VH-VL binders against Protein DJ-1 homolog C (DJ1C). Designs and how they scored, part 7

Target 1, 167 residues: Protein DJ-1 homolog C (DJ1C), of Arabidopsis thaliana (Mouse-ear cress) (q8vy09r84to250)
Amino acid sequence: KKVLVPIGYGTEEIEAVVLVDVLRRAGADVTVASVEQKLEVEGSSGTRLLADVLISKCADQVYDLVALPGGMPGAVRLRDCEILEKIMKRQAEDKRLYGAISMAPAITLLPWGLLTRKRTTGHPAFFGKLPTFWAVKTNIQISGELTTSRGPGTSFQFALSLAEQLF

## First folded at step 20 (VH-VL)

Design D3 (from D1 with heavy chain I59V)
Fold by ESMFold2, fold request of step 21:
Structure D3 (fold): chain C 167 residues (1-167), chain A 117 residues (1-117), chain B 112 residues (1-112)
Amino acid sequence: as target 1 above (167 residues)
Amino acid sequence: EVQLVQSGAEVKKPGASVKVSCKASGYTFDDYYIHWVRQAPGQGLEWIGGINPDTGNTVYRRKFQGRVTMTADTSTSTVYMELSSLRSEDTAVYYCARDYPEGFDYWGQGTLVTVSS
Amino acid sequence: DVQVTQSPSSLSASVGDRVTITCRSSQSLVDNTGDTYLSWYLHKPGKAPQLLIYEVSNRFSGVPDRFSGSGSGTDFTLTISSLQPEDFATYYCMQYIQFPYTFGQGTKVEIK
């Protein structure tokens, strides 16, 4: 099972590391990809993270899951990556699993137009930016192939839900 | 066994209000959305608005803004639609319908609201 | 707002006939996940509407195989391959990609 976890400057460290660790322990082949110009990026709280590859190496790969951590400006860095946008749109169109936690639903997925008629949760501080009618306050929300969650405190639940869906 | 059961027919005078109930059963109430659709005599179907029972958030067609209020009571699995300042043009059969993900998959039996002097 | 227009407004047919109803939207009903949000409903006087087809071509549970949907983007078709006595009704398409949700004006299918 192949998984992509993209990271960038200002990625939320707890959300990213918990995703990677839980999914690798479940037996997934997890690739951590930097959307920046180098493999080492600083997370939102100052932790230095080292990716496996640059996102450009992932452009033609097929993943069983693409999972987006949050963080500011991390979610914005992901949003602005055209390669990642294309990967994610292909993921959704092919009905393969994808997920976003914390700020990523509102900041990253919404501008990409990937939330049409999706029941979506997200970080409490950004809840008002989600499509008002569709947004929900659950800790984990599955809507078709999309799984969303609220923040660092739900990171384990988020990662475990994704692992269960993969296996 | 998804079922939506609406309250009975109403006769109202112009300027009054009407409140129609829609009781849901056979599914997890908060996981789905409820919309209201009406059909006036000799006319087609008209979407009025909808409610998210989990949050209470609503959306209304612009022509009904300020006259319609939708609420949900999770403890009784019931949605209400209240339409105020009634006019003769509001005479219609009013339906509630469940939404998500397959569009409006289950409908209530309809409630006739008649507005006349 | 997205406008949806049906054709024809009415038709007469016999049991066993093939019937085709067209629905056109004023803008694309396709989202960025590739899903298309057009549904078809059957409505008989004195009864609640019934969902027939969702997402253009998927039959709702319990809907007979004689009902099929097709189309893309802005042009959509409901086909009834062999009309049965219970199929005489008014048919509506609805777009549900964005609010306000809108129905076509209806197509009344009557017995010859």
Scores: ipSAE 0.687, ipTM 0.886, lowest interface PAE 1.3, mean pLDDT 94
Fold by ESMFold2, last read:
Structure D3 (fold): chain C 167 residues (1-167), chain A 117 residues (1-117), chain B 112 residues (1-112)
Amino acid sequence: as target 1 above (167 residues)
Amino acid sequence: EVQLVQSGAEVKKPGASVKVSCKASGYTFDDYYIHWVRQAPGQGLEWIGGINPDTGNTVYRRKFQGRVTMTADTSTSTVYMELSSLRSEDTAVYYCARDYPEGFDYWGQGTLVTVSS
Amino acid sequence: DVQVTQSPSSLSASVGDRVTITCRSSQSLVDNTGDTYLSWYLHKPGKAPQLLIYEVSNRFSGVPDRFSGSGSGTDFTLTISSLQPEDFATYYCMQYIQFPYTFGQGTKVEIK
């Protein structure tokens, strides 16, 4: 099972690391990809993270899951990465699993137009930016192939839900 | 077994209001959406609006904005639609319908609301 | 608002006939995930509407195989391959990509 976890400047460290660790322990082949020009990026709280590859090396790969951590400006860096946008749109079009936690549903997925008729949850501070009618207050929300969650405090539940869906 | 059961027919005078109930059973109430659709005599189907029972948030067609209120009671798995300032043109059969993900998959039996002087 | 227009407004047909109904939307009903949000309903006098087809071509549970849907983008078709006596009804398409949700004006199918 192949998984992509993109990271960038200002990525939320807890959300990213828990996601990677849980999925690797579950037996997934997890690739951590930097959307920046370097493999080393600084997270939202100053932690230095080292990615496996640059996102450019992922453009033609097929993943069973693409999962987006949040963080500011991390979610914005992911939003603005054209390669990642193409990967995610292809993921959704091909009915393969994708996920987003915390700020990523509102900041990253919504501008990409990937939330049409999707039940979504997200970070409480950004809840009002989600489509008002569709948004929900659950800790974990599955809507078709999309799984969303609220923040660092739900990171384990989010990762475990994705692992269960993969296997 | 998904069921939506609506309240009974109503006869009203112009200017009054009506409140129609839609009681859901056979599924997890907060996991789906409820919409209201009406059909006036000799007319097609007209979407009125919808409600998210998890949050209470609503959306209404513009022509009904200010006259319609939808509410949900999670403890009884019931949605209500209230239409005020009734006019003869509001005479119709009113349906509730469950939405998500397959469009309007289950419908209530309909409630005839007659507005006459 | 997205408008949807059905054709024809009515038709008469015999049992066993192949019947087609078209629905055209004023805007594309395809989202950025590649999903298309057009559904078809059957409505008989005195009964609630019934879902036939969702997402253009998917038959809802319990709907007979004679009902099928097709189309792309803005142009959609409901087909009844062999009309049965119980199929007399008014048929509606609905776009549900964005609010307000809108129905076509309906197509009344009458059995000769």
Scores: ipSAE 0.686, ipTM 0.887, lowest interface PAE 1.4, mean pLDDT 94
Fold by OpenDDE, last read:
Structure D3 (fold): chain C 167 residues (1-167), chain A 117 residues (1-117), chain B 112 residues (1-112)
Amino acid sequence: as target 1 above (167 residues)
Amino acid sequence: EVQLVQSGAEVKKPGASVKVSCKASGYTFDDYYIHWVRQAPGQGLEWIGGINPDTGNTVYRRKFQGRVTMTADTSTSTVYMELSSLRSEDTAVYYCARDYPEGFDYWGQGTLVTVSS
Amino acid sequence: DVQVTQSPSSLSASVGDRVTITCRSSQSLVDNTGDTYLSWYLHKPGKAPQLLIYEVSNRFSGVPDRFSGSGSGTDFTLTISSLQPEDFATYYCMQYIQFPYTFGQGTKVEIK
């Protein structure tokens, strides 16, 4: 199973690393891709992460799962990556699995129009930015092909849920 | 079996308020949404609003904003729709319906609300 | 608001007839995932409405095969391949891509 975990400046390090580690341990082929011009990016807490490839190398790849970590300005950097947006829209259109944690649902997926009629959770501080009618206060929420979660403290559960769905 | 059971018919004077209940059973209450739809005599179906029973968040049709209030009681799996400042034009059969993910898949039996002097 | 125009308002048909009802929306009902949010309901006097079709062409559980939905974007059709006695009723389409949800004005299918 092929998994994409994109990262950028200000990506939440715990969320990203837990996703990558848990999914790799589950047997997935996880690609960490930088949406920046460099492979190395500094996370939201100052920890540097090294991507496997630039996101441009992922443009034409097909993934079984794309999981978006949160963090600031990481979630914004992901949102503003046109290549990633295209990947994610194709992902959703093809009904393949995708996930977002923390502020990624509100900051990244929502602007892309990928939360229509989706039961969605996210970081408490950004909960109000989600469509309030559809938003739910669960730690993990599965809505069709979409899985969302709240933050670093729920990252393990998030990653495990994705792994369970993937295999 | 999924069921939505509504409260009985109501007769109200203009200016009064009515509160209709919709008791849900046969499924996990907070995993779905409840909407209200009405049908006035000789008219079609009209969406009033909806509620997320988990959070209590609501969405209302603009024409009803300020007069309609939807609430949910998770302990009894019951949703309420209260309509105030009743007018003769509010005379209708009111339905609750479960939503998600397949649209309004289950409906209550309807509640007739008659507003007359 | 999304306007939904349903046609015809009424029609007369006989048992066994093929019946077609159309619904047009003022804007696309397709989201960015490709899902289209148009549903069809059957409503008989004194009874609760019943879901027939969701997302344009999916029959709800228990709905007979004679009911089918088609269309895309803004134009949709409900087809009853062979009208049965229990099918005489009023039919409504509904868009549910955005609030407020809006219904067509209804199509009353009467006995000829």
Scores: ipSAE 0.904, ipTM 0.951, lowest interface PAE 0.5, mean pLDDT 96
Fold by OpenDDE, last read:
Structure D3 (fold): chain C 167 residues (1-167), chain A 117 residues (1-117), chain B 112 residues (1-112)
Amino acid sequence: as target 1 above (167 residues)
Amino acid sequence: EVQLVQSGAEVKKPGASVKVSCKASGYTFDDYYIHWVRQAPGQGLEWIGGINPDTGNTVYRRKFQGRVTMTADTSTSTVYMELSSLRSEDTAVYYCARDYPEGFDYWGQGTLVTVSS
Amino acid sequence: DVQVTQSPSSLSASVGDRVTITCRSSQSLVDNTGDTYLSWYLHKPGKAPQLLIYEVSNRFSGVPDRFSGSGSGTDFTLTISSLQPEDFATYYCMQYIQFPYTFGQGTKVEIK
């Protein structure tokens, strides 16, 4: 199973690393891709992360799962990456799994129009940014091909849920 | 078996308020949404609004904003729709319906609300 | 608001007839995942409405095969391949991609 975990400046390090590590331990082929011009990016807490490839190298790849970590301005950097947007829209259109944690649902997926009639959870501080009618307060929420979660504290549960769905 | 059971018929005077209940059973209450739809005599179906039982968040059609209030009681798996400042035009059969993900898949039996002087 | 125009408002048919009802929306009912949110309901006097079709072409559980839905974007059709006695009723389409949800005006299918 092929998994894409994109990262950028200000990506939440715990969320990103837990996703990558748990999914790899589950047997997935996880690609960490930088949406920046460099492979090395500094996370939201000052920890540097090294991507495997630039996101441009992922443009034509097909993934079984794309999981978006949160963090600021990481979620914004992901949102503003046109290549990633195209990947995610195709991912959703093809009914392949995708996930977003923390503020990624509100900051990244929502602007892309990928939360229509989706039961969605996210970071408490950004909960009000989600479509209020559809938003839910669960730690893990599955809505079709979309899985969302709340933050660093729920990262393991999030990653495990994705792994369970993937395999 | 999924069931939505509504409260009985109501007769109200103009200006009064009515509160209709919708008791859900046969499924996990807060995993779905409840909407209200009405049908006035000789008219079609009209969406009034909806509620998220998990959060209590609601969405209302603009024409009802300020007059309609939807609430959910998770302990009794019951949703309420209260409509105030009743008018003769509010005379209708009111339905609650479960939503998500497949549209309005289950409906209450309907509640006739008659507003007359 | 999304306007939904349903036609015809009424029709007369006989048992065994093929019946077609159409709905047109003022904007696309397709989201960015490709899902299209148009449903069809059957409503008989004194009874609760019943879901027939959701997301354009999916029959709800227990709905007979003679009911089918088709269409895309803004134009949709409900077809009853062979009308049965129990099918005489009023039919409604509904868009549910965005609030407010809006119904078509309804189509009353009467006995000829």
Scores: ipSAE 0.907, ipTM 0.952, lowest interface PAE 0.5, mean pLDDT 97

Design D3 (from D1 with heavy chain I59V)
Fold by OpenDDE, look of step 20:
Structure D3 (fold): chain C 167 residues (1-167), chain A 117 residues (1-117), chain B 112 residues (1-112)
Amino acid sequence: as target 1 above (167 residues)
Amino acid sequence: EVQLVQSGAEVKKPGASVKVSCKASGYTFDDYYIHWVRQAPGQGLEWIGGINPDTGNTVYRRKFQGRVTMTADTSTSTVYMELSSLRSEDTAVYYCARDYPEGFDYWGQGTLVTVSS
Amino acid sequence: DVQVTQSPSSLSASVGDRVTITCRSSQSLVDNTGDTYLSWYLHKPGKAPQLLIYEVSNRFSGVPDRFSGSGSGTDFTLTISSLQPEDFATYYCMQYIQFPYTFGQGTKVEIK
């Protein structure tokens, strides 16, 4: 199973690393891709992360799962990456699994139009930025091919849920 | 089995308020949404609004905003719709319906609300 | 608001007939994931409405095979391949891609 975890400047390190680690331990082929001009990016808390490839190398790849970490401005950097947007829209259109944690649902997926009629959870501080009618206060929320979660404290549960769905 | 059971028929004067209840059973109450739809005599179905039982957040059709209030009681798995400043045009059968993800998959039996002087 | 128009408003048919009802929306009911949010309901007087089809072509649980839905974008069709006595009722389409949800005006299927 192929998994994409994109990262950028300000990506939440716990969320990204937990996703990558848990999914690799589950047996997935996880690619960490940078949306920046370089492979090494500084996370939201100042920890440097090293991507495997630039996101441009992922443009034509097919993934079984794409999981978006949160963090600021990481979630915005992901949102503003046109290549990633195309990947995610194809991902959703093909009904392949995708996930977002923390503020990624509100900041990244929502502008892409990928939360339509989706029960969605997210970071408490950004809960009001989600579609108010559809938003829910669960730690993990599965809505079809979409899985969302709240933040660093729920990252393990998030990753495990994705692994369970993937295999 | 999934069931939505509504309160009984109501007769009201113009200007009064009515509160209809919809008790849900047979499923996890806050995992789904509840909407209200009405049908006036000789008319079609009209969506009024909906509520998220998990958060209490609501969405209303514009024509009803300011007059309609939907609430949910998770302890009793019951949703309420209150309509105020009643008019003769509000005479209709009111239905609650469960939504998500497949649309309105289960409906209440309906509640007749008659508004007459 | 998204306008939804059904055709015809009423029709007369006999048991065994093929019945076709159309529904047209004022804008596309397809989201960015490719899902199309159009549903069909059957409604008899004094009874609760019943879901027949969701997302254009998916029969709800327990719905007979004679009911089918098709269409895309803004044009949709409900087909009853062989009308049965219990099928005489009013049918409604509904868009639910965005609020407010809107119903077609209904199609009354009467016995000829």
Scores: ipSAE 0.905, ipTM 0.952, lowest interface PAE 0.5, mean pLDDT 97
Fold by ESMFold2, look of step 20:
Order: structure tokens, then C-alpha cells, then sequence
Structure D3 (fold): chain C 167 residues (1-167), chain A 117 residues (1-117), chain B 112 residues (1-112)
């Protein structure tokens, strides 16, 4: 099972590291990709993270899961990555699994137009930016192929749910 | 077995209000949405609005804004639709319907509301 | 608002006939995940509407194989391959990509 976890400057470290660790322990082949110009990025709390590859190397790959950590400005840097946007739109069109936690549902997925009729949750501070009628307050929400969750405190639940769906 | 059971027929005078109930069973109430649709005599189906029972948030068709209120009572798994300032044009059969993800998959039996002077 | 228009408004048919009903929307019903939000309902007097087809072509649980849907973007078709006595009813399409949700005007299928 192949998984993509993109990171950028300001990525939330707990959300990213828990995703990678849980999915690797479950047996997934996880690629950590930087959306920046280099492999080393600083997370939202100052932790230096080292990606496996740059996102440019992922453009033609097919993943069983693409999972987005949050963080500010991390979610914005993911949003602005054209390669990642194309990867995610193909993921959704092909009915393959994708996920977003914390700020990423509202900041990254919504501008990409990926939340139409999707039950979604997200970080409490950004909940009001989600589509009002559709948004829910659950810790984890599965809506078709999309899984969303709220933040660092739900990172394990999020990762475990994705692992269960993969295997 | 998914089931939506509505309250009985109503006869009202112009200017009154009506409150129709829709009791849900056979599924997790908060995981789905409830919408209201009506059909006046000789007319097609008309969407009125909907409610998210998890949050209480609603959406209404513009022509009903200010006259319609939808509420949900999680403890009884019941949605209510109240329509005020009734006119003869509001005479219709009113249906509740469950939404998500397949569109309106299960419907209530309908409630005839007759508005006559 | 998104408008959907059905054709024809009515038709007469016999048991066993193949029937085709069309629905056209004023704008695309496709989202960025590639899903298309057009559904079909059957409605008989004195009964609640019944979901037949969702997302253009998927039969709802318990709907007979004679009902099929097709189309893309803005143009959609409901086909009944061989009418049965219970199929004489009014049929509606509905777009559900955005609020307000809107129904077509209906197509009444009558006994010839």
C-alpha cells in the first residue's frame, strides 16, 4: 500500500509524525514529500523535519492514500502547491483514499473544490470556514473516500482510521 | 429498517401557522440530513429547506426565508418544520426526506396541509 | 440557482414499451471529485416519492434492473427498458450539487 504525506514550512509536527509512524507500523510504504525547495523544513513549532523526496518526484506516482497534515502556514503551503493539487484531484476522481486533518480541510481542500456534499470536520478555530450545512463536530469523519479530523489531539485516531481503511 | 413517520393532516385558516413533525428511526439520527419538500395540487415537487441534526444548522429556499423554521430534537429523533403566515398557495402535501449520500433516499408518508378561509 | 428541465411533460405508453425521459441542467452538475449530482424519483398519487437512481446511473437498493440512468455534465436520461403496470407514475429529476435543490417539472407516464 503506497501513502503520500506532504509537508511544508509550518506543518504541524504531531500531525505529520503520527501519520507517518502509525502508517509505517501498519505496513504501509509511506513517502514524506516536501513541497518546498529543499528536503528539510521547519514545522509550526520549530522542529526541523526531513522529507524523503521533493514533491516533484511524486507527480506521476499513484498512491493508495494521500494524507494532509495541518499547521499554519503549513496548510497554506500545501494549498499553493500545484503538483499536490493535481495529485489530490486525481486521487478523488479515481475514488482512492485521501485525508486531511486540522487546518487542512478548510485551508487546503476547500479552495481545491473537494468538499462538495462532504461531511467534514476540522480544527475548531477554522470550523467556521467549512461549508456550514455540511460540517460536523466529530473527532473523525469519513465521507466517501475522504477522512477528516480535528487536530493534534486526534492525530492517532485519524491515522488509525486511515490504516484500517487501507488494510 | 429506515423509517420517517410524519404527523397527521392539518386544516388551517390563512394567517395561521402549522408545525409538522417527522420522526426518524432505524438509523443514527445525527449522521444524516433531513429536508422538506412539498407538492401543491396539480404541481411538481418543490424543495423548502433542510437541517443538519448534528449542529442544528439549516438552509431554506429564499421564498420561505422568514416564514419557515426547522428544528431537530435529538432525544426523540424528530425534526419539525413550522410554516407561518399561511396562504391558500401553501396548501400542499409536505414530505420530509433523508439526505446523504444518495440524495433523498427515504421519505416520510406526507402530511396534507389545507389552508382555506 | 441551477434549473433542471425535463422532457417530455407527459407521454402515453403500453406495458412492455421502452421509455426514455430526459433532464437538462442549466449548468454542470459535476464537482471537482468527479461526482455528478443528479437523481431520479418516481411519484404516484397518494404515495411518497421513491428514489430510483442517484449520481446519474446508480440504482437505489431494491430498484428493478429495468430502470437505468445515463448522462454527463448537463444532459441526463432515465430509461425504463420494459414498462410494467406499476411504472405508470410521474417521474422527477433533481439536481443536488448546490442549494437550493431543484426538481424538474415532472414527466407523467400514462397508460395508452
Amino acid sequence: as target 1 above (167 residues)
Amino acid sequence: EVQLVQSGAEVKKPGASVKVSCKASGYTFDDYYIHWVRQAPGQGLEWIGGINPDTGNTVYRRKFQGRVTMTADTSTSTVYMELSSLRSEDTAVYYCARDYPEGFDYWGQGTLVTVSS
Amino acid sequence: DVQVTQSPSSLSASVGDRVTITCRSSQSLVDNTGDTYLSWYLHKPGKAPQLLIYEVSNRFSGVPDRFSGSGSGTDFTLTISSLQPEDFATYYCMQYIQFPYTFGQGTKVEIK
Scores: ipSAE 0.716, ipTM 0.892, lowest interface PAE 1.2, mean pLDDT 94
Fold by OpenDDE, fold request of step 21:
Structure D3 (fold): chain C 167 residues (1-167), chain A 117 residues (1-117), chain B 112 residues (1-112)
Amino acid sequence: as target 1 above (167 residues)
Amino acid sequence: EVQLVQSGAEVKKPGASVKVSCKASGYTFDDYYIHWVRQAPGQGLEWIGGINPDTGNTVYRRKFQGRVTMTADTSTSTVYMELSSLRSEDTAVYYCARDYPEGFDYWGQGTLVTVSS
Amino acid sequence: DVQVTQSPSSLSASVGDRVTITCRSSQSLVDNTGDTYLSWYLHKPGKAPQLLIYEVSNRFSGVPDRFSGSGSGTDFTLTISSLQPEDFATYYCMQYIQFPYTFGQGTKVEIK
């Protein structure tokens, strides 16, 4: 199973690393891709992460799962990446699995129009930015091909849920 | 078996309030959404609003904002719709309906609310 | 608001007839994942409405296969291939891509 975990400046390091580590331990082929001009990016807490490839190298790849970590301004950097937007829209259109944690649902997926009629959870501080009617206060929420979660404290549960769905 | 059972018919005077209940059973209450739809005599179906029983968050049609209040009691799996400042044009059969993900898949039996002087 | 225009407002038909009802929305009902949010309901006097079709062409559980839905974007059709006695009722389409949800004005199918 092929998994894409995109990262950018200000990506939440715990969320990103837990996603990558858990999914790799589960047997997935995980690609960490930078939406920046460099492979090395500084996370939201100052920890540097090294991507495997630039996001441009992923443009024509097909993934079984795309999982978006949160963090600021990481979630914004992901949102503003046109290549990633196209990848994610195709992912959703083809009904392949995708996930977002923390503020990624509200900051990244929502502007892309990918939360229409989706039961969605996210970081408490950004809960008000989610479509309030559809938003739920669960640690993990599955809505079709979409899985969402709340933050660093739920990152293990999030990653394990995604692994369970993949295999 | 999924069921939505509504409270009985109501007769109210203009200016009064009415509170209709919708008791859900046969499924996990907070995994779905409840909406309210009404039909006035000789008219079509009209969406009023909806509620998320998990959070209590609501969405209302603009024309009802300020007059309608939807609430959910998870302990009894019951949703309530209260409509205040009743007018004659509020005379209608009111339905609750379960939503998600397949639209309004199950409906209550309807509650007639008559507003007359 | 998304406007939904249903046609015809009424029609007369006989048992066994093929019946077609159309619904047009003022904007696309397709989201960015490609899902289209248009439903059809059957409503008889004194009874609760019943879901027939969701997302344009999916029959709800228990709905006879004589009911079918088609269309895309803004134009949709409900077809009853062979009208049965229990099918005389009022039919409504509903868009549910965004709030407020809006219904067509209804189509009353009467006995000829």
Scores: ipSAE 0.904, ipTM 0.951, lowest interface PAE 0.5, mean pLDDT 96
Fold by ESMFold2, last read:
Structure D3 (fold): chain C 167 residues (1-167), chain A 117 residues (1-117), chain B 112 residues (1-112)
Amino acid sequence: as target 1 above (167 residues)
Amino acid sequence: EVQLVQSGAEVKKPGASVKVSCKASGYTFDDYYIHWVRQAPGQGLEWIGGINPDTGNTVYRRKFQGRVTMTADTSTSTVYMELSSLRSEDTAVYYCARDYPEGFDYWGQGTLVTVSS
Amino acid sequence: DVQVTQSPSSLSASVGDRVTITCRSSQSLVDNTGDTYLSWYLHKPGKAPQLLIYEVSNRFSGVPDRFSGSGSGTDFTLTISSLQPEDFATYYCMQYIQFPYTFGQGTKVEIK
């Protein structure tokens, strides 16, 4: 099972690392991709993270899951990556699994137009940016192929839900 | 078995308010959305608005904003629609319908509201 | 706001006829996940509306095989392959891609 976890400057370290660790322990082939110019990026709390590849190497790959960590400005860095946007839109069009935690639902997925009629949750501080009618306050929310979650404190639940859906 | 059961017919004078109930059963109430649709005599279906029972958040068609209020009581699995400042053109059958993900999949039996002087 | 219009407004038909109803939206009903949000409903006087077809072409649970939906983008069709006595009703399309949700004006299918 192939998984893409993109990261960038200001990515939330707990959300990213828990995703990678849980999914690898479940047996997934997880690729950590930087959306920046370098493999090493500084997370939102100052932790230096080293990606496996740059996102450009992922453009033509097919993943069983693409999972987005949050963080500020991490979610903005992901939002602004054209290659990642194309990967995610293709993921959704092909009805393959995708996920977003914390700020990523509101900051990254919403501008890409991927939340139409999607029951979603997200970080409490960004909840007001989600489509008001559709948004919910659950710790984990599955809506079709999309899974969303709230933040660092729900990272394990998020990752375990994705692992269960993959296997 | 999914069911939506609405309150009975109402007769009101112009300027009054009406409150129609929609009691849900056979599914997890907070996991779905409830919308209200009406049909006036000789006319088609008209969407009024909807409510997310999990959060209480609503959306209303602009022509009804300021006159309609939708609420949900999770303890009784019941949604209410209150329409105020009634006019004769509000005479219609009012339906509640469950939404998500397949559009309006289950409907209440309808509630006739008649507004006459 | 997204508008949807139906054609015809009414038709007369006999049991066994093939019936076609069209619905046109003022803009694309396709989202960025590739899903298309058009549904069809059947409505008889004195009864609640019933969902027939969702996402253009998917029959709702319990809907007979004689009902089918097709279309793309902005142009959609409901087909009843062999009209039965219980099919005399008014049919509505609805777009549900964005609020406000809107119905077509209806197509009344009457016995000839």
Scores: ipSAE 0.713, ipTM 0.894, lowest interface PAE 1.3, mean pLDDT 94

